VH-VL binders against Glycolipid transfer protein 1 (GLTP1). Designs and how they scored, part 3

Target 1, 202 residues: Glycolipid transfer protein 1 (GLTP1), of Arabidopsis thaliana (Mouse-ear cress) (o22797)
Amino acid sequence: MEGTVFTPCLEGMKHVKSDQGEMLTKPFLELCKTILPVIDKFGAAMTLVKSDIGGNITRLEKNYLSDPDKFKYLYTFVQVEIESKIAKGSSSCTNGLLWLTRAMDFLVELFRNLVAHQDWSMPQACADSYQKTLKKWHGWLASSTFSMALKLAPDRKKFMDVISGSGNIQADMERFCAEFGPFLHDNHKFLASVGMDDMKAS

## First folded at step 22 (VH-VL; from z5 with heavy chain T55R)

Design j5
Fold by OpenDDE, look of step 23:
Structure j5 (fold): chain C 202 residues (1-202), chain A 124 residues (1-124), chain B 111 residues (1-111)
Amino acid sequence: as target 1 above (202 residues)
Amino acid sequence: QVQLVQSGAEVKKPGASVKVSCKASGYTFTDYDINWVRQATGQGLEWMGWMNPNRGNTGYAQKFQGRVTMTRNTSISTAYMELSSLRSEDTAVYYCAREGYSFGQWSQYGMDVWGQGTTVTVSS
Amino acid sequence: QSVLTQPPSVSAAPGQKVTISCSGSSSNIGDNYVYWYQQLPGTAPKLLIYDNNKRPSGIPDRFSGSKSGTSATLGITGLQTGDEADYYCGTWDTRLSVGYVFGGGTKLTVL
């Protein structure tokens, strides 16, 4: 491949925020979509993660398409749902955004680990990432399922060889983490400000 | 007894409109999306769109954009699908189906309850 | 013609095992949970499998689902005469302006 598997992600970073600094729905969701092919490289280990991320993206996109002008900005979903008293519903866009954000936290942390710890195995990097992010929001069932899946992670060296392509995978991973992190931070900050950051999975 | 009960068969002329109803019972109507799926005789399933009963938001398949309208009356737990500018190729059985979600919990449930179907015939 | 590709038909004798394949792409099967629906003759579809491999209550364990990459498979063991039906795979597509997609359906005949 030309570049690395992160090339689409890195290209998608530029227009996520408006000129006023507001998170834009369409660019953000498109950006999140670009990570899905990267997740594929993990194989069976990330099947559930990918499906969950994809599902949340799909939910948000569905509602965006119902009124693109109204939902131009990402946080409008949450505001509208709070006003309608449906934000904490399992099928809400608020819930979707929260869990999408959390899933991306896990992935960003995973790649941070891979960059920072060259001596770590893939399972070690995955486990550490999970403990620092998603685990605290998962009940025993979700946690068990997730942990089981992560045991199927590919060999680190083989994985890195696959995703490197013709580019600098280390640099791209580092850049991805640096540029995507702030978006997640903004999401968390907003969700916390409106009291929508405490939902858990059973 | 969770069920969706649809309105009766319709016969329409080309160019006309048809409105099919889907009444929900046995569960909280607003907790599930309603999907509409049709099936021509001897053919496969074709997804038309979804409607969220809480907000009234909708998403339509591109094929039906501008021609389909999905609505609901929450007071009577009823969803509606109206298809306009009917053509002969719109002749099919139309189904409503509920779909629940559980994002972040590794579950999306799928379309787990279906109506009995409504036959719509478009002929000159 | 359908976004998801299924074999038009499969057949087997009672007691045997059959598999029905469903092939898609990264934007649908690759990204999203796969669902399977059974449609008996003259009836509405019934959810058979959800979330790739889960069975709703009332669905016997003879039915199984799996997913790998951009493909999914429905397995039916101990085939019974009552299993004769059309089977459809389905999933959401993550592309904008694309919603739920079905396979073309597979007719299962019990010999």
Scores: ipSAE 0.008, ipTM 0.537, lowest interface PAE 9.1, mean pLDDT 90
Fold by ESMFold2, look of step 23:
Structure j5 (fold): chain C 202 residues (1-202), chain A 124 residues (1-124), chain B 111 residues (1-111)
Amino acid sequence: as target 1 above (202 residues)
Amino acid sequence: QVQLVQSGAEVKKPGASVKVSCKASGYTFTDYDINWVRQATGQGLEWMGWMNPNRGNTGYAQKFQGRVTMTRNTSISTAYMELSSLRSEDTAVYYCAREGYSFGQWSQYGMDVWGQGTTVTVSS
Amino acid sequence: QSVLTQPPSVSAAPGQKVTISCSGSSSNIGDNYVYWYQQLPGTAPKLLIYDNNKRPSGIPDRFSGSKSGTSATLGITGLQTGDEADYYCGTWDTRLSVGYVFGGGTKLTVL
């Protein structure tokens, strides 16, 4: 591998916003797709996270492709669904964007932990990241499901070797967190402005 | 309580069109996508496409692009699938299915409620 | 011409266990939740397993699902004659163009 596993997503970061600062649907979804190979390196421990991210990307992308001109801007999904009173449905694009953003929060925090805590095991880094990001939105059943999946976490050293390739993995993880984090913050800021950032699991 | 009821069997000649209806009850029709799936005798399930009842947006499987149209009438909670230029290989049972419902985290949904099926026979 | 590969048939005696495999690729099983459908003779398909391994209400716990990499497995324990059916895996595919894909189906015979 040339570079690190992060190289494609770091390239994608610069295409996400229009000149006017608006989040663009297609570039944002393509950026999110570039993280799926990174999640693959965690193996079975992240099957749930990967499936959730992939499913929410699919939900947004199929609706984008049905009317690309209308949905050029990511937040248009939310605006039209609020007006139609369907934004809180589990199949809504609003729900898809919210939970995609929350899953990406978890990943950003996970890589922050791996950078900051070289002596933590993979299960420990994952558990701490979950506690800081997703756990407050989950009930006991969803939390228990995540805890069970952590039993399958890979060895940290092997994981780091696999994702490094020929590049500087430390620098790339730091850049990923620094550049992707603000996009996620923008999503949360918009969702909060329309009352859609506080929905919890059933 | 949740139910999808489809229109009755159809016999058509090659070159004709068929329009199958799917009436929803027991849930808010505009909250869930409707998929259409067909099954020829002795064969597997074949996905045809989806339709969003709220906006009317659709996505079709490539195989059916250009000869399938999926629509709805929200005032009577009914979805429709129309297949044109029928051929003998279109003889199949046609199902509507809503895309599933789940409130759990780590959760998406599949086709959780299916119609009873509509048999379409294309013969000369 | 199924994108997802299933064995055409499996069989076992009442009370025994069977597994049904479903093999795909990164763009479908790898990236998305996997679903299983049961189709009893002459009936519409019924959702049996959703989100890789969850059961809808009314599905007994002897039905189970799992997913590893680009493969998924349906497990049935305590096999009953009423379990004779066709079983299909299904999932979305994110490759280039979005579409839903089914496996070719597996006929379960209880002998």
Scores: ipSAE 0.373, ipTM 0.770, lowest interface PAE 3.8, mean pLDDT 88

## First folded at step 23 (VH-VL; from z5 with light chain D51S K54Q)

Design i2
Fold by OpenDDE, fold request of step 26:
Structure i2 (fold): chain C 202 residues (1-202), chain A 124 residues (1-124), chain B 111 residues (1-111)
Amino acid sequence: as target 1 above (202 residues)
Amino acid sequence: QVQLVQSGAEVKKPGASVKVSCKASGYTFTDYDINWVRQATGQGLEWMGWMNPNTGNTGYAQKFQGRVTMTRNTSISTAYMELSSLRSEDTAVYYCAREGYSFGQWSQYGMDVWGQGTTVTVSS
Amino acid sequence: QSVLTQPPSVSAAPGQKVTISCSGSSSNIGDNYVYWYQQLPGTAPKLLIYSNNQRPSGIPDRFSGSKSGTSATLGITGLQTGDEADYYCGTWDTRLSVGYVFGGGTKLTVL
């Protein structure tokens, strides 16, 4: 069987939504976990991104495990916290979901850039992706930190060679972008519908 | 000044229960999770579980499942950890520690404030 | 025995540099922020490093943290007698369930 670093992610996408089309908590978090090894291939440049994603996954997962039946569906976190007027809190799952979604926006856009712009360097692709996603929500310190990390970005060709494996990495990246994007869109749509999509860094 | 103040030392018989309190001051109690960590004499740190003061949500280490209960009283900014069916092996210093969170800053604060510890001795 | 692996002890003379390693796996150090705690004799642990390499206020710049892959390192320069303590690394682990894990601890002796 041919595969790439995206194979687990692509398989995981099949189970994220219920038969009724609702976002499931556990499958979505498991899906997000599958991207972590891919991020690791960027090396030191993406250490903070990886840790951030991991941290938000951990936050949501441990709360999920506190009552799996209650939090079967992803948006229940937000609904419950809104009802309790704690959704904007510094420890809220709403914030966790929002920033997890935003981080994944960045990654989807990054791989979209890598697919669409074969002539772009890795730093260019990363910078553009960041500009289109996370940057507008970050403060100056976070942005500066990212810019510094970006200097450690791997060579594009070398990176692609590493992640290609035995499969078609271009096709898998395209599929990743095409299939993962809609999940993130749904998250943003829901968060926006309840006034939680525009929260700033805290 | 931000601090966590724990209840005093406990001496218990095997099979009994102990309930340790942890009172927070100097900050908004509901903004941080409370973790419980214990340490036997001469041994390392052992994580027991976490509790969110806002929701009351908890998670326990597998080792303590069924024996530990973590609760809170938000009106007095106090967290509680109750351990039942005590054994001699439960003799240790028990710590509460707040865990802070941040979003959009490439960081999480971790367990940044600890209580002074509560010694629990289990002996016949 | 501990999920995270630390050397049991390290020692150095005052003014020297020491490093303490912490080895884990993808489901803990690899995927999550790493923290370091200092525990002086007879006292509660104190947060020394958070988020891999950040120092809380009041922690001198002699202390540093780094993370690479599934390993983390604590560095202490200009070693002082007051640095003699136990040091623990810690992080969240999501392999089977969700739980916080500590290293076994490293005893630092100042010679």
Scores: ipSAE 0.930, ipTM 0.963, lowest interface PAE 0.5, mean pLDDT 96
Fold by ESMFold2, fold request of step 26:
Structure i2 (fold): chain C 202 residues (1-202), chain A 124 residues (1-124), chain B 111 residues (1-111)
Amino acid sequence: as target 1 above (202 residues)
Amino acid sequence: QVQLVQSGAEVKKPGASVKVSCKASGYTFTDYDINWVRQATGQGLEWMGWMNPNTGNTGYAQKFQGRVTMTRNTSISTAYMELSSLRSEDTAVYYCAREGYSFGQWSQYGMDVWGQGTTVTVSS
Amino acid sequence: QSVLTQPPSVSAAPGQKVTISCSGSSSNIGDNYVYWYQQLPGTAPKLLIYSNNQRPSGIPDRFSGSKSGTSATLGITGLQTGDEADYYCGTWDTRLSVGYVFGGGTKLTVL
């Protein structure tokens, strides 16, 4: 592999905002898609996380494609749905964006743990990240399901070998967290400004 | 209690159009996307497109782009699929299906309720 | 042919177990939740499995689903003659031009 598993997403981060600082729908979704191969390296332990991320990307993208000019800016989905009073509905792009952002918070925190705690096992890093990010939004069933999935976590050393390539994995993980984290924070800031950042599961 | 009830069978000539209706009951019509799926005799399921009942937004399978129009009337909770320039290979059963999502439970519902189907026969 | 590949048929005796495979790619089965639909003769399809492995209310636990990589599997144990039907996998594809995809269908015969 040329570079690291992070190389495509680090390139994608350059395109996410307009010159005026607006979050662009298509580039943001393309960036999120480049993270799916990174999740694949965790194997079966992350099947649920990957499926949830993929499903929310798909929801946002199919709605983007229905009217690309209208939805050029990512937060337009939320604004339209608030005006139509469907932002909290079962099919909303607002919920799709919120839960996509929350799942990405978990991944950013996971990689922060791997950088900061080289002595932690993969299950330990995952569990700590989950506790800090997603667990407060999940009930007991979702939390128990995630705990069961951790039994399938790869050995940390083997995982690190697989995600490395000809590049500097430590630097790339640090860049991933440093660059992606602010985009996620911007999503939360916007959602909070319209009262949509505190929605619970289903 | 949740139902999708479709309009009756249609017989059409080549080159005509057909419009199939799908009336929803037992749930909030605008909360769920509507998909249209067809099935020719002895064949598999073929996805045609989706429609958001609240906004009217649609996405069509490439094969049907330019020939299909999916619409709705929210005041009577009814979705419509119109297929134009009919030809004999359009002879099929046409289904509507609602699609729902849930969030934050490791769960997404998919096409959980289907209409009974509408047979469209295209013959000269 | 179909973006998702299923065997065209499977068969087994009453009481036995059968599995039905569904093979796709990273952009569909790999990235998205997988669904299974049952179509009894002369009827509309019915959702059998959603979100890879979950059952709607009223579906008995002898129906199961799983996903690994770009492949999904439907399992049916304790086969009954009433299970004789066509079975389809389905999922979204994240590629712009593909949309929702079904497998070609698998006819289950209970001999």
Scores: ipSAE 0.355, ipTM 0.770, lowest interface PAE 3.7, mean pLDDT 89
Fold by ESMFold2, look of step 23:
Structure i2 (fold): chain C 202 residues (1-202), chain A 124 residues (1-124), chain B 111 residues (1-111)
Amino acid sequence: as target 1 above (202 residues)
Amino acid sequence: QVQLVQSGAEVKKPGASVKVSCKASGYTFTDYDINWVRQATGQGLEWMGWMNPNTGNTGYAQKFQGRVTMTRNTSISTAYMELSSLRSEDTAVYYCAREGYSFGQWSQYGMDVWGQGTTVTVSS
Amino acid sequence: QSVLTQPPSVSAAPGQKVTISCSGSSSNIGDNYVYWYQQLPGTAPKLLIYSNNQRPSGIPDRFSGSKSGTSATLGITGLQTGDEADYYCGTWDTRLSVGYVFGGGTKLTVL
């Protein structure tokens, strides 16, 4: 692999915002898609996370493609759905964006743990990240299911070898967290400003 | 009781169009996408497209682009699929199906409620 | 060709177990939730499994689903003659455009 597993997403980060600082739908979704191969390196432990992220990306992308000019800006999905009173609905793109952002919070915190705590095992890093990010939004069944899945997490040393490729994995993980984290924070800030950041699992 | 009830069977000549209706009851119509799926006799399921009943936005399978139009009337909770320039290979049963999401708990629904189907026969 | 590949038929005796495979790619099964539909003769399809492995209410636990990589599997234990049906896997696909895809279907015969 040329570079690290993060090389495509680090390139994608350059295009996410317009010159005026607006979050762009297509570049943001393409960035999120480049993270799916990173999740693959966790194997079976992250099947649920990958399916959930992929499903939310697909939900947003299909709606983007229905009218790309209208949905050029990411937050337009939320604004339109609030105006039509469907933002809390079962098929809403607002919920899709919220849960996509929350799942990415989990990944960013996981890689922060790996950077900051080089002595932590993979299960320890995953469990701490889950506790800090997703667990508060999940009921007991979802939490138990995920905790069971994390027992399948790969050995940390083997994982690091796989994701390094020919590049500097430590530097790339640091950049990933430093650059992607703020985009996720911006999503939460916007959602909170319209009262849509506190929805729980249905 | 959540249900989708479709219009009755249609017999059409090649070159005509058909418009199938799908009336929803027992749930909030604008909360779920409507998908249209067809099935020729003895064949598998073929997805035709989706429609968002709140916005009217659609996405069509490439095979049907230019021939299919999916619409709705929210005041009567009814979705419509119109297929134009009919050919004999369009002879099939046409289904509507709602699709919804259940976010967060590793749970997203698929096409969880289907209409009974509408037989469209295209013959000379 | 169907985007999702299923065996055209499977069979087993009452009380036995069968599995039905569904093979796809990263742009569909790999990235998205997988669903299974049962179509009894002369009826509309019915959702059997959603979100890879979840059962709607009323579906007995002898029906199960799983997903690994770009493949999914429907498992049916304790086969009954009433299980004779066509079974379809389905999922969203993003390769060329965002669309829903079904497998070609699997005819289950209970002998």
Scores: ipSAE 0.595, ipTM 0.855, lowest interface PAE 2.2, mean pLDDT 90
Fold by ESMFold2, fold request of step 26:
Structure i2 (fold): chain C 202 residues (1-202), chain A 124 residues (1-124), chain B 111 residues (1-111)
Amino acid sequence: as target 1 above (202 residues)
Amino acid sequence: QVQLVQSGAEVKKPGASVKVSCKASGYTFTDYDINWVRQATGQGLEWMGWMNPNTGNTGYAQKFQGRVTMTRNTSISTAYMELSSLRSEDTAVYYCAREGYSFGQWSQYGMDVWGQGTTVTVSS
Amino acid sequence: QSVLTQPPSVSAAPGQKVTISCSGSSSNIGDNYVYWYQQLPGTAPKLLIYSNNQRPSGIPDRFSGSKSGTSATLGITGLQTGDEADYYCGTWDTRLSVGYVFGGGTKLTVL
């Protein structure tokens, strides 16, 4: 491939915020979609993560399209639902944004581990990332299911060869973490400011 | 326990409108989106659109844009679908179905509860 | 026709195994959870499989689902005459105009 598997999402990073620094709904969701092919390179180990991310993207995007002018800014979903007192509902866009952000936290931490620990196996990098991010929000069944799925993680050397293409994979992974991580942090910061960052699994 | 109960069968002339109701019970109505799906005799399922019971916002399948309106009355936990400018091809059974989500469990429930269906017959 | 492609019919004898395929694209099956619905004659559809491979309460384990790439498969083992029904795959399609799509349906006949 031209570039690396990260090339499309690194381009998408440039469009996520307005000139005034506001998170834009459509560009943010398109950025999230460009990460799905990256997840595909993990094969069966990440089928659950990919489907969960896809489902949350779908929930947000269908609601965006119902009134694009109203939902131009990502956090408007949360503000509207707080005013309507449904933000904590299991089907809320607020929950969709929270769990999308949490799933992406796992991916960012995973690639940070791959950058920082070149001697770790893929299962080790995945398990450590899961422990630091998603596991505290999951019950025992979700945690057990994912821990078993992670044993299907690909060989690290082969994985790195597949995602490199013709580009500089080390630099692209570092940029991905450096640029996407702050967007996820901004989501968490906003959610925390309105008391919506610590909701549990439903 | 969780149930969607739809209004009774309708017979309409071409050019008329029909409004089907869907009353929810056994769950918090505003927590789940409502989808509408139809099925002509001997045919497959055809998605028509969705409605958010809290905000009233909707998304319609392209085929029905301009002819369908989906609404609700939250005080009686009831969703509605109105289809206008009826033609004989609109003869079908119309279903409501709630759309369920589950977070943090590697699970999204989809259309997990369906109404019993409402037969709409459009005849000259 | 249908965005998701299913065989129009399948047949098998009681006690046998059958599979029903559902073929789509990256914007639907590839990126989203796949669902299967059973419609017994004269009844509303019923959720049979959700989230690619999960069974609702009350669905026996002889029904299974799987997904690979842009294809999904419903498996039914130990076929019973009561399994004679129409089966639909369904999923969200995340293209520009997000919508839900169903397969064309598969009529299962138990001979």
Scores: ipSAE 0.461, ipTM 0.813, lowest interface PAE 3.1, mean pLDDT 90

Design i2
Fold by OpenDDE, fold request of step 26:
Structure i2 (fold): chain C 202 residues (1-202), chain A 124 residues (1-124), chain B 111 residues (1-111)
Amino acid sequence: as target 1 above (202 residues)
Amino acid sequence: QVQLVQSGAEVKKPGASVKVSCKASGYTFTDYDINWVRQATGQGLEWMGWMNPNTGNTGYAQKFQGRVTMTRNTSISTAYMELSSLRSEDTAVYYCAREGYSFGQWSQYGMDVWGQGTTVTVSS
Amino acid sequence: QSVLTQPPSVSAAPGQKVTISCSGSSSNIGDNYVYWYQQLPGTAPKLLIYSNNQRPSGIPDRFSGSKSGTSATLGITGLQTGDEADYYCGTWDTRLSVGYVFGGGTKLTVL
């Protein structure tokens, strides 16, 4: 591979916001899709994480495609649903966006750990990331399921060898964290501003 | 009891339209998407599209774009699928199926409840 | 023809184990949850497995699902005559547009 597995993601981040600084739906979802192949490199350990992210992407993209002009901007999903009093519903895009954002928080934190802590094992990095992000929103069953999945985590060195490609994987991971993080922060900030950032599992 | 009950069999001429209904009961209609899937005799399952009863948002398979319309009446918990410009190859059993969402559970429900099917026959 | 590929048929004797494979690509099985449906002769499909490996209530534990990469597998142990049916895998595909895709179906015959 030319570059690293993060190359598509790094390129995608350049187009996520409009000239006015607003989050664009299509570019954001496409950006999130670029991380899926990276997750796949973890193997069986991250199968559910990948599927969950993919599912939320699919949910949002389905609704986007129903009216691309209407849902050009990412937060329109939430605004429309709030106006209609359906934002907290079991089929809402608001929930989809929230949990997509939370899952991405986990990934960003995971790669941040891998960069910052060269001495940590893969399970340790994953567990710490989970503790800092998804765990507080998950029930005991979801948490237990994740713990079991971690037992299947790949060896750190072997994993890094797989994802490194011909580029500088450490630099790209660092850039990923630095540049993707702000998007997630913006999502949380917006969701919080409308009282939708603290919804529980459903 | 959770169930989807579909309208009865239809016989149509080529070029006509058919509208199949799917009435939901035993659950909150707006909490699940409605998918439509058809199956010709001796053939596999073919996905046609989805509709969210809460928003009315829809998405159709490319094959049916321009010919299919999925709607709902929330007051009576009923979904509708209308297929126009019918052809002989549209002869099939048509199913509605609900698909649920899940958040924060490492799962999604899939099409967990299906209607009994509606036979649509297109013949000259 | 079908986006997802299944063997057209499998067969085994009662009490034996069978597996049904479902192969796809990154944009479908790779990125999304996989589902399995059972269709008994003359009936509507029934959800058998959801979210790769979860069983709905009422589905016995002799049915199992797994996913690896861009492939999924349905396992049936302790095969019974009542298991004779068509089995379909399904998932969402987001490559070009967003659409649900099914496998071609596998006919299971109990010998």
Scores: ipSAE 0.928, ipTM 0.962, lowest interface PAE 0.5, mean pLDDT 96
Fold by OpenDDE, look of step 23:
Structure i2 (fold): chain C 202 residues (1-202), chain A 124 residues (1-124), chain B 111 residues (1-111)
Amino acid sequence: as target 1 above (202 residues)
Amino acid sequence: QVQLVQSGAEVKKPGASVKVSCKASGYTFTDYDINWVRQATGQGLEWMGWMNPNTGNTGYAQKFQGRVTMTRNTSISTAYMELSSLRSEDTAVYYCAREGYSFGQWSQYGMDVWGQGTTVTVSS
Amino acid sequence: QSVLTQPPSVSAAPGQKVTISCSGSSSNIGDNYVYWYQQLPGTAPKLLIYSNNQRPSGIPDRFSGSKSGTSATLGITGLQTGDEADYYCGTWDTRLSVGYVFGGGTKLTVL
């Protein structure tokens, strides 16, 4: 294969927003799906992370598919649920989007760390990323579970060798962070604007 | 006691429709999706679709697209599954099952409560 | 035929250990939480394992779940006669036509 494990993700970023700059549901979710194979390269350490991301993608996608025209734009989920006073509910797409965004924050930060800190071990990079993102929203059990999972983190060099493929993995990781970050920022900005960005674990 | 109680057995002719009800109790009806799963005698579980009681959003398995309709009445915490154009191969036990969501816990609840099942027999 | 593949049957004597495998693909087991259901004869399915390896309240710790790649495994230790049942794995599929998928089921016989 040509490129790296990020190639599908990098290609997917081109269609996430409409011509008017609005976040599109389907392209965004498809983009998020492209990161799942990358997560898989971490092995057992990221099994729950991958499953969680996948679960939230599934939650949003199946609701999208219930009415694709209605939910063409990503933030319509939140707007509709706020209007109906169900945005903070245990089955809400608002929560799904929030936690999907947070999980992706973690991943972006992780790869940012891997790029910026060549001397860090994989556990260090993961732990720092987690501390800067998901940790503050998790309870002690979730945090402990994550810490245990990190003990299974792959060797950094071996991991990098696996994900490099035939391309420049450093460049792709950097590009991933640079291009994906803004999407997450937009999500957070919107969620915050409607008071939905600070919900904690349910 | 959290439970789902389904309507009684149905006997239908080919081409007819059947509507099965699933009444929830012991929990907040709107907090969980309702899934419908059927099982023919001696066969495995077959997922039919899901419905969110809050929004009314639904998704159906491709196999049942155009024939199945999942609805709810929130005032009585009851979900419904209607299957039309019944065929002999639709003879099965039909189950409703709630599925909950959790956020920030590295988990999702899955179908944790099931109805007792409704036998639907389609015969000429 | 089923999207998820299980062995049709497994058997063991009381007190022994058994494992039931569930094989899928990236779009289902690979990307989503895996669930296991127990169905005793003549009864409705019961959730046995959720989120790959979590046990609902009331499920003894001799039941365990694990997930690796596109495969999941149900483990049962200290097999009891009451464990004789059909076991199904299940998960959501992230393909464009999002849907829940079950394995074909495994009949566990306690010898």
Scores: ipSAE 0.919, ipTM 0.957, lowest interface PAE 0.5, mean pLDDT 96

